# Ledger of designs, part 42: VH-VL binders against Imidazole glycerol phosphate synthase subunit HisH (hisH)

Target 1, 208 residues: Imidazole glycerol phosphate synthase subunit HisH (hisH), of Pelagibacter ubique (q4fnt5)
Amino acid sequence: MNVTIVDYNSGNISSVINSFKEVAKDKVNIEVTSDLNKIRSSDKVVLPGQGSFKSCVDALNAINGLVETLNEFTVTNKKPLLGICVGLQMFADLGYEETETKGLGWISGKVSKIDNQNNKFKLPHIGWNEINIVKESKIFEGIKNKSHMYFVHSYEFIPDDKSVISATTDYSSNIVCSVEKENIFGTQFHPEKSDKLGLKIIENFLNL
Short names: E, the ipSAE of ESMFold2; O, the ipSAE of OpenDDE; V2, 0.75 times the mean of E and O plus 0.25 times the DockQ between their complexes.

## First folded at step 25 (VH-VL; framework fv_cemiplimab)

Design s6 (from s1 with heavy chain S30N, light chain S28N; at its last look DockQ between E and O 0.91; V2 from the best seeds 0.00; counts 0 for: pae E 4.0 > 2, SAP .515 > .496)
Fold by OpenDDE, look of step 25:
Structure s6 (fold): chain C 208 residues (1-208), chain A 125 residues (1-125), chain B 107 residues (1-107)
Amino acid sequence: as target 1 above (208 residues)
Amino acid sequence: EVQLLESGGVLVQPGGSLRLSCAASGFTFNNYYMSWVRQAPGKGLEWVSWISYSGSRKYFADSVKGRFTISRDNSKNTLYLQMNSLKGEDTAVYYCAKETWVFTGKWYYYAFDIWGQGTLVTVSS
Amino acid sequence: DIQMTQSPSSLSASVGDSITITCRASQNIRSYLNWYQQKPGKAPNLLIYAASSLHGGVPSRFSGSGSGTDFTLTIRTLQPEDFATYYCQQSWSYPFTFGPGTVVDFR
């Protein structure tokens, strides 16, 4: 099995790489690349993003054919894809970080700034927080409800179809922290930074 | 006040063992990665070890791998460094450091924003 | 592992001077470069993160620049309290590595 972590200059993805390799061991081949052919031929894809929505989208668009390749992989061929943090956010139609930015549009919705209630809540949301599992998810196998995951974000994904929501977290409001739509998986939290439980989520994805 | 306070540094013989402690206060300890960084007398800084939030994941410099272990007790807001098979080359001031995520408006970055005062470990016969 | 180098290893300057310290990484670390200041007998203090972002509380006379493999720390209008050793550190990948340091002393 070949799993590709898409390296498209989306910030520091070393933690993602390390965690996936740790979980994969010798059972799964982890490739880190932006090579379109490798992405196309991979069994699973991880789309990380650790920055602003616009920055990540711009980075994707900076690589010719990458978005199209990802569309083919995810939408056309319906192969498993995991978006992490901004990777999840890019599933949206539009994001409003910095400026209105077009996302991948895989899941109808928008990415908007978390309402901090007039500075009552600090942004970004950083640290451990409980997730509320609201729907069964293949990547949440063995994950108990109210498990803690690690968050680093100021924006939230608001899907139009609430049925895609697999988990939420309470910060300022009830914000989406995980989605699942067919072959598309996304986490707002960083499983690679969520210790054993995060690794379990990674394992679940690799075992799909 | 955010503070890190190292302790445990003493004189030990080569081959000996020593455990350092770092007491954290003023911040949510379990929300941050922690590292040990050492500095030999008159020398530069050397990263030694890293530990994840719960302690489930750890990294080590090659120079200490297999000899040093890192751990943390989040209930006590304390970081530890167990040093075994100590060598003369391990003589140094050992700092505990808090690793923080920082958003610059574009990307998130890592930095050691809080350091302890350090504790001196001397390995000598 | 990523090796970090600095230049110069030491320099002498006077109060009011502008100085520049360079740091080089053995591979592309993007902007994941931090600068620290250390005074004798004291712990290091974070000055710059993300190559060019000033840490809170740090005077504006400090500035960082660069990306990829080459970075610079500039201190404008050097103050008496600025005489210290400065280290660069890459935060791109583990193991984290520091430059050998640059000693800034009085002329």
Scores: ipSAE 0.245, ipTM 0.767, lowest interface PAE 2.1, mean pLDDT 94
Fold by ESMFold2, look of step 25:
Structure s6 (fold): chain C 208 residues (1-208), chain A 125 residues (1-125), chain B 107 residues (1-107)
Amino acid sequence: as target 1 above (208 residues)
Amino acid sequence: EVQLLESGGVLVQPGGSLRLSCAASGFTFNNYYMSWVRQAPGKGLEWVSWISYSGSRKYFADSVKGRFTISRDNSKNTLYLQMNSLKGEDTAVYYCAKETWVFTGKWYYYAFDIWGQGTLVTVSS
Amino acid sequence: DIQMTQSPSSLSASVGDSITITCRASQNIRSYLNWYQQKPGKAPNLLIYAASSLHGGVPSRFSGSGSGTDFTLTIRTLQPEDFATYYCQQSWSYPFTFGPGTVVDFR
């Protein structure tokens, strides 16, 4: 099995690479590339992002044909894709970090700044926080409700269709931290930084 | 006040063992990766070891692999370095360092933003 | 491991001089480059992260530039407190390796 981590100048993705390789060992081939043919032939794709919504979208668009290839893989061919942090956020129609920016549009919604309630809550939302699993989920198999995951973000994804939400976290408000729609999986937290339980989520994704 | 304070550095014989401690205060300890960095007398900085938030992942420089162990106790806000089979080349000031993320408006970057004052380990007969 | 080099290994300068220190990485690290200052008997202090961003409280006479493999630290109008050793460090890939250091001595 071939799993591609998309390398599109999305910040330092070494933790994502190392965590996926640690779980995959010699049983799953992990490729790190932006090569369109390798993405097309992959069994699964991981879309990371560790920057602003605008910076990640701009970087993705700067690679000719990449967005179209991801659309084909994800929407047309319905193959498994996991978005991590800004990778999840880019599923939206629009993001408002820095400027209004068009996302991938795979899950209708918007990305807006977390309401810090007049500075009562520090931004970014940093560190361990518990998740509330709100529906049956393939990637949360063997994960107890109220488990802790690692977050670092100032913006949140607000989907129009609430049925896609698989988990939330409480930070100033009830924030979407995971979505699952058919073949499309996304986490606002970083499974690659969430130690044993994060590695379990990665394992669940690889075993789909 | 944000602070890291190393302790445990002493004179020890070759082949001996020593445990260093690093006490953290003024920040949420378990939210950050931690490293040990050493500096031999008159020499540059050498990264020694790194530990993840829960301690489930650890990395070591080749020069200490198999001899040193790193751990953390998040309930006590303390980082440890267990040094075994000590050699003369392990003589150094040992610093603990906090790894942080710094956002520049576009990307997250990593740096060692807080260092302890260091503890001297001397390995000699 | 990503190897880091620095040039020069040492230099002598007077108060008021402008000096530059270069750092080279063995592979492309984009802008994932930090600079630290270390005075004798003291711990290192972070000066610059992300190649060019000043850490809080660092005087504006310090500046950093570069991307990819080649980086420069510049100190304009050198002050007495700037005589120290300067280290670069890459933060692109673990382990976050350091350069060998540049000693800046009073002439």
Scores: ipSAE 0.375, ipTM 0.785, lowest interface PAE 4.0, mean pLDDT 92
ESMFold2 (binder alone), look of step 25: mean pLDDT 91; pTM 0.937

## First folded at step 26 (VH-VL; framework fv_cemiplimab)

Design q1 (from s1 with heavy chain S35H; at its last read DockQ between E and O 0.89; V2 from the best seeds 0.00; counts 0 for: pae E 2.8 > 2)
Fold by ESMFold2, fold request of step 27:
Structure q1 (fold): chain C 208 residues (1-208), chain A 125 residues (1-125), chain B 107 residues (1-107)
Amino acid sequence: as target 1 above (208 residues)
Amino acid sequence: EVQLLESGGVLVQPGGSLRLSCAASGFTFSNYYMHWVRQAPGKGLEWVSWISYSGSRKYFADSVKGRFTISRDNSKNTLYLQMNSLKGEDTAVYYCAKETWVFTGKWYYYAFDIWGQGTLVTVSS
Amino acid sequence: DIQMTQSPSSLSASVGDSITITCRASQSIRSYLNWYQQKPGKAPNLLIYAASSLHGGVPSRFSGSGSGTDFTLTIRTLQPEDFATYYCQQSWSYPFTFGPGTVVDFR
């Protein structure tokens, strides 16, 4: 099995790479590349992002043909894809970080700044927080409700179709922290930074 | 109010052992990786070890691997360095440092934003 | 491990001078470069992160630049409190290694 972590200059993705390789061991081949042919031939794709919505979208678009290839992989061929942090946010139609920026449009919705209630809540939302699993989920198999995951973000994805939401977290308001729509999986938290339970999510994704 | 305070540095014989502590206050300790960095007299900074949020992952410089261990107690907001088989070249001021996320508006980076004042370990016969 | 070098190892300067310190990495670290200031007998303090972003409370006379493998710290109107040792540090790959330091002494 071949799983590609898309390397599109989306920040420092070394923790993502190391965590996937740790879980994959000798059973799954982990490729780290932006090569379109490698992506097309992958069984699964991981889309990380550790920056602003605009910076990640601009970096993705700077690679000729990459967005079209990801659309084919994800929407047309319905192959499994996991978005991490801004990778989930880019599923949206629009993001408002820095300026209005068009996302991938795979899950209708918008990415907006977390309402910090006049600085009562610090941004970014950083550290361990409890998640509320709100539907059956392939990636949360063996993970108890109210488990803790590691977050670092200032913006939140607000999907139009609430049925895609697989988990939420409470920080100022009820924030979407995971989505699951057929083959499309996304986490706002960083499974690669969420210790054993984060590695379990990675394992569940690799075993799809 | 945000503070790191090292303690436990003393004069120790070669081959001896010593445990350093680093007390944290003013921030949520479990949200951050912690590091030990040392500085021999008149020398530069040398990274020694880091420990992950829960303590499940640890890493050591080759110069101390197998002799030093690192741990943390998140319920007590305390970081530890257990130093065994001490050598003269381990003589240094030992700092603990907090690794944090820093954001430029475009990308997330890492930096050591808070350091303790250091504790002196002297290894001499 | 990524090896870091600095130049010069030391320099002498007067109040009001403009000085430049360089830092080089053994491989590309993009902009994952921090600068720390350390006064004798004191802990290091974070000065600049992400190659060019000033940490809170750092005077604007400090500036950083560079990307890839080559980086520069500049102090444009040297003040008495700026006589210290300066260290670069890469934050691209664990362990986050330091340069050997540059001592800035009063002439």
Scores: ipSAE 0.658, ipTM 0.875, lowest interface PAE 1.8, mean pLDDT 94
Fold by OpenDDE, fold request of step 27:
Structure q1 (fold): chain C 208 residues (1-208), chain A 125 residues (1-125), chain B 107 residues (1-107)
Amino acid sequence: as target 1 above (208 residues)
Amino acid sequence: EVQLLESGGVLVQPGGSLRLSCAASGFTFSNYYMHWVRQAPGKGLEWVSWISYSGSRKYFADSVKGRFTISRDNSKNTLYLQMNSLKGEDTAVYYCAKETWVFTGKWYYYAFDIWGQGTLVTVSS
Amino acid sequence: DIQMTQSPSSLSASVGDSITITCRASQSIRSYLNWYQQKPGKAPNLLIYAASSLHGGVPSRFSGSGSGTDFTLTIRTLQPEDFATYYCQQSWSYPFTFGPGTVVDFR
């Protein structure tokens, strides 16, 4: 099995790489690349993002053919893809961080700034928080409801179709922190930073 | 007030053992990776070890691997460094440091934003 | 591991001078470079993160630049309190590694 972590200059993704390799061991081949052919031929793809919505989208678009390749992989061929943090957010139609920016449009919705309620809640949301699993998800196998995951974000994905939501977290409001739509998986939290349980989620994805 | 406070540094003989502590206050301790960094007298900074949020993951510099153990008790907001088989070359001021996320508006980075005052460990016969 | 170097190892300057310290990484670390100031007998303090971002509370006379493998810390109009040792540190990959430091003393 070949899994590609897309390296499109979306911030420091070393923790993602290290965690996936740790979980994969010698059972799964982990590729870190933006090579279009390798992405096309991969069995699964991980789309990480450690920056602003606009910065990550711009980074994707800076690589000729990458968005089209990801569309073919995810939408046309229906192969498993995991978006992490801004990777999840880019599933949206539009994001409003920095400036209005078009996302991948794989899941209808928008990415908006979390309402901090006049500074009652500090942004970015950093640290451990409980997730509320609201729908069964393939990547949440063995994960108990109310488990803690690690968050680093100021914006939230608001899908139009609420049925894609697999988990939420309470911060200012009920924030979407995981989605699942057919072959598309996304986490707002960082499974690579969520210690053992996060690694379990990674394992679940690799075992799809 | 955000603060780290190291303790436990003393004079010890070669081959001896020592445990250092780092007490954290003013922030959610479990939200951050913690590091030990040491500095030999008159020398530069040397990274020693880091520990993940819950302590499930740990890494060490080659110079201390197999001899040192890092741990944390999040209920006590305390970081520990167990040092065994101490050598003269381990003589140093040991700092605990907090690894934090910093955002530039475009990307996230890591930095040591909080340091303790350090505790001196002297290994000598 | 990523190796970090600095130049010079030490320099002497006068109050009011501008100085530049260089840091080099053995491989590209993009902009994931931090600068720390350590005064005698004290713990290091964060000055610059992300190669060029000034940490809160740090005077504007401090600035950082560079990307990839070569970085610089510039201190304009040196003040007496700037007497210290400065370290660069890469935050691109674990283990994080420090440069050997640059001692800045006053003439």
Scores: ipSAE 0.869, ipTM 0.942, lowest interface PAE 0.5, mean pLDDT 96
ESMFold2, look of step 26: ipSAE 0.429; ipTM 0.803
ESMFold2 (binder alone), look of step 26: mean pLDDT 92; pTM 0.940
OpenDDE, look of step 26: ipSAE 0.660; ipTM 0.889
ESMFold2, fold request of step 27: ipSAE 0.402, 0.566; ipTM 0.794, 0.844
ESMFold2 (binder alone), fold request of step 27: mean pLDDT 92, 92, 92; pTM 0.938, 0.941, 0.937
OpenDDE, fold request of step 27: ipSAE 0.850, 0.858; ipTM 0.935, 0.938
ESMFold2, last read: ipSAE 0.397, 0.350, 0.516; ipTM 0.793, 0.778, 0.839
ESMFold2 (binder alone), last read: mean pLDDT 93, 92, 93; pTM 0.941, 0.931, 0.942
OpenDDE, last read: ipSAE 0.852, 0.859, 0.830; ipTM 0.936, 0.939, 0.929

Design q2 (from s1 with heavy chain E99D; at its last look DockQ between E and O 0.04; V2 from the best seeds 0.00; counts 0 for: pae E 14.9 > 2, placed apart)
Fold by OpenDDE, look of step 26:
Structure q2 (fold): chain C 208 residues (1-208), chain A 125 residues (1-125), chain B 107 residues (1-107)
Amino acid sequence: as target 1 above (208 residues)
Amino acid sequence: EVQLLESGGVLVQPGGSLRLSCAASGFTFSNYYMSWVRQAPGKGLEWVSWISYSGSRKYFADSVKGRFTISRDNSKNTLYLQMNSLKGEDTAVYYCAKDTWVFTGKWYYYAFDIWGQGTLVTVSS
Amino acid sequence: DIQMTQSPSSLSASVGDSITITCRASQSIRSYLNWYQQKPGKAPNLLIYAASSLHGGVPSRFSGSGSGTDFTLTIRTLQPEDFATYYCQQSWSYPFTFGPGTVVDFR
């Protein structure tokens, strides 16, 4: 099995790479690349993002054919894809970080700034928080409800279809922290930073 | 006020053992990676060990691997460094450092923004 | 592991001078480079993160630049309190590694 972590200059993805390699060991081949052919031939794709929505989208668009390749992989061929943090956010139609930015549009919705209620809540949301699993998810196998995951974000994905939501977290409001739509998986939290439970989620994805 | 306070540094014989402690205050300890960094007298800074949020993951410099262990008790806001089979080369001021990330508006970057005052470990016969 | 080097190892300057310290990484660390200042008998203090971002409370006479493998720290209009050793550190991947340091003393 070949899994590609898309390296498109989306910030420091070393933690993602290390975590996935740790989980994969010698059972799964982990590729880190933006090579379109490798992405096309991969069994699974990981789309990380550790910056602003606009920065990540711009980075994707800076590589000719990458978005189209990801569309073919995810939408046309229906192969498993995991978006992490901004990777998840880019699933949206539009994002409003820095400026209105067009997302991938894989899941109808928008990305907007978390309402901090007049500074009652600190942004960015940083640290451990419980996730509320609201529906069964293939990547949450063996993960107990109310498990803690690690968050680093100031914006939230708001899907139009609430049925894609697999988990939420309570911060300022009920924030979506995981989605699942057919072959598309996304986490707002960072599984690579969520210690053993995060690694379990990674394992679940690799075992799909 | 955010603060780190190391303790435990003493004179020990080669081959001896010592445990250092680092007491954290003023921040949510469990939300941050922690590291030990040491500095031999008159020398530069050397990263020693790293520990994840819950302590489930750990890294060590090759120079201390197999001899040192790192741990943390988040309920006590305390970081530990267990040093075994100490050598003369381990003589140094040991700092605990808070490993944080900062958003620059584009990307997140890591840095040691908080350091303890350090505790001196002397290994000598 | 990523090896860090610095140049020069030491330099002497006068109050009011502008100095530049260089740091090099053995491989690209993008902009994940931090600068620290350490005064004798004290713990290091963070000066610059992300290669060019000034840490809170640090005077504006300090500036950082560079990306990839080559980085610089510039101190404009040196002040007496700037006498110290400066270290670069890559924050791209663990294990984090430090440069050997640059000692800045006054003539």
Scores: ipSAE 0.285, ipTM 0.779, lowest interface PAE 2.2, mean pLDDT 94
Fold by ESMFold2, look of step 26:
Structure q2 (fold): chain C 208 residues (1-208), chain A 125 residues (1-125), chain B 107 residues (1-107)
Amino acid sequence: as target 1 above (208 residues)
Amino acid sequence: EVQLLESGGVLVQPGGSLRLSCAASGFTFSNYYMSWVRQAPGKGLEWVSWISYSGSRKYFADSVKGRFTISRDNSKNTLYLQMNSLKGEDTAVYYCAKDTWVFTGKWYYYAFDIWGQGTLVTVSS
Amino acid sequence: DIQMTQSPSSLSASVGDSITITCRASQSIRSYLNWYQQKPGKAPNLLIYAASSLHGGVPSRFSGSGSGTDFTLTIRTLQPEDFATYYCQQSWSYPFTFGPGTVVDFR
């Protein structure tokens, strides 16, 4: 089985690579590339994102044919894709970090700054926080409700269709921290930084 | 004054085509999702189609998938519904609706806060 | 698709009455329920969103409650302008389905 971690200059993805390889061992081949043919032939794709919504979208667009290839993989062929942090956020139609930027448009919605309630809540939302699992989920198999995951983000994804939400976290408001729509999976938290429960989520994704 | 004005509803034969328009005024059109909702004579409301801010995402009711398309021109503040392969069951008043997110202190909720007065489409021989 | 039902399908009432209309979803929609009022020959108007929040300008005699699958719209001290058809609508997932409507007629 071949799983590609998309390397599109989205910041330092070494912890994503290391965590996926640790879980995969000899069972799953982990490729780290932006090669379009390797992405097309993958069984699963991981879309990490570090930095701003705009920076990540610009980095994807800087690789000719990458967005089209991801659309084909994800929307047309319905193959499993996991977005991490800004990778999840880019599922939206639009993001408002820095400037209005068109996302991938795979899950209708917007990305907006977390309301810090007049500085009552520090941004970024950083560190361990518990998650509320709100529907049956393939990637949360074996994960108890109220488990703790690691967060670092100042913007939140607000989907139009609330049925895609698989988990929330409380920080100033109910913030979407995971979505699951058919073959499309996303976490706002970093499973690669969430210790053994994060590795369990990675394992669940690899075993889809 | 916030206003939506539908136009283009006429009598058309089965199998025919028709394009509806919805002109928006009094608000920044490009900031809002838009929907079409229809109501057959003497019947209830049926959501028909929805379009995102830029038009990049679109949804359709099963009853119209493959036959209807939706588009918008944000420079003209206009929403469109292209209806093809029309059937008798498409006879209805067609409403244009502004789809607004509202915040209640917990989460964002969708609601159709502004409606047009509708345009009647009749599909009959 | 999420099926929405309403009861009763119609009711007769007098000015000054209190009435209750119920709406049921085929699966949990949490609090993602809206209520609309429609008078004959007119477009619908939003009354209530998020199950219980009154839209701006809606009189306080209207109230909504419920979560999950069961919801109610209550009109206290019915006024002449309240004789209309009332629709619930889920906004949980596409398609955003409407209930079949409840006609409130003058007795």
Scores: ipSAE 0.000, ipTM 0.485, lowest interface PAE 14.9, mean pLDDT 89
ESMFold2 (binder alone), look of step 26: mean pLDDT 91; pTM 0.929

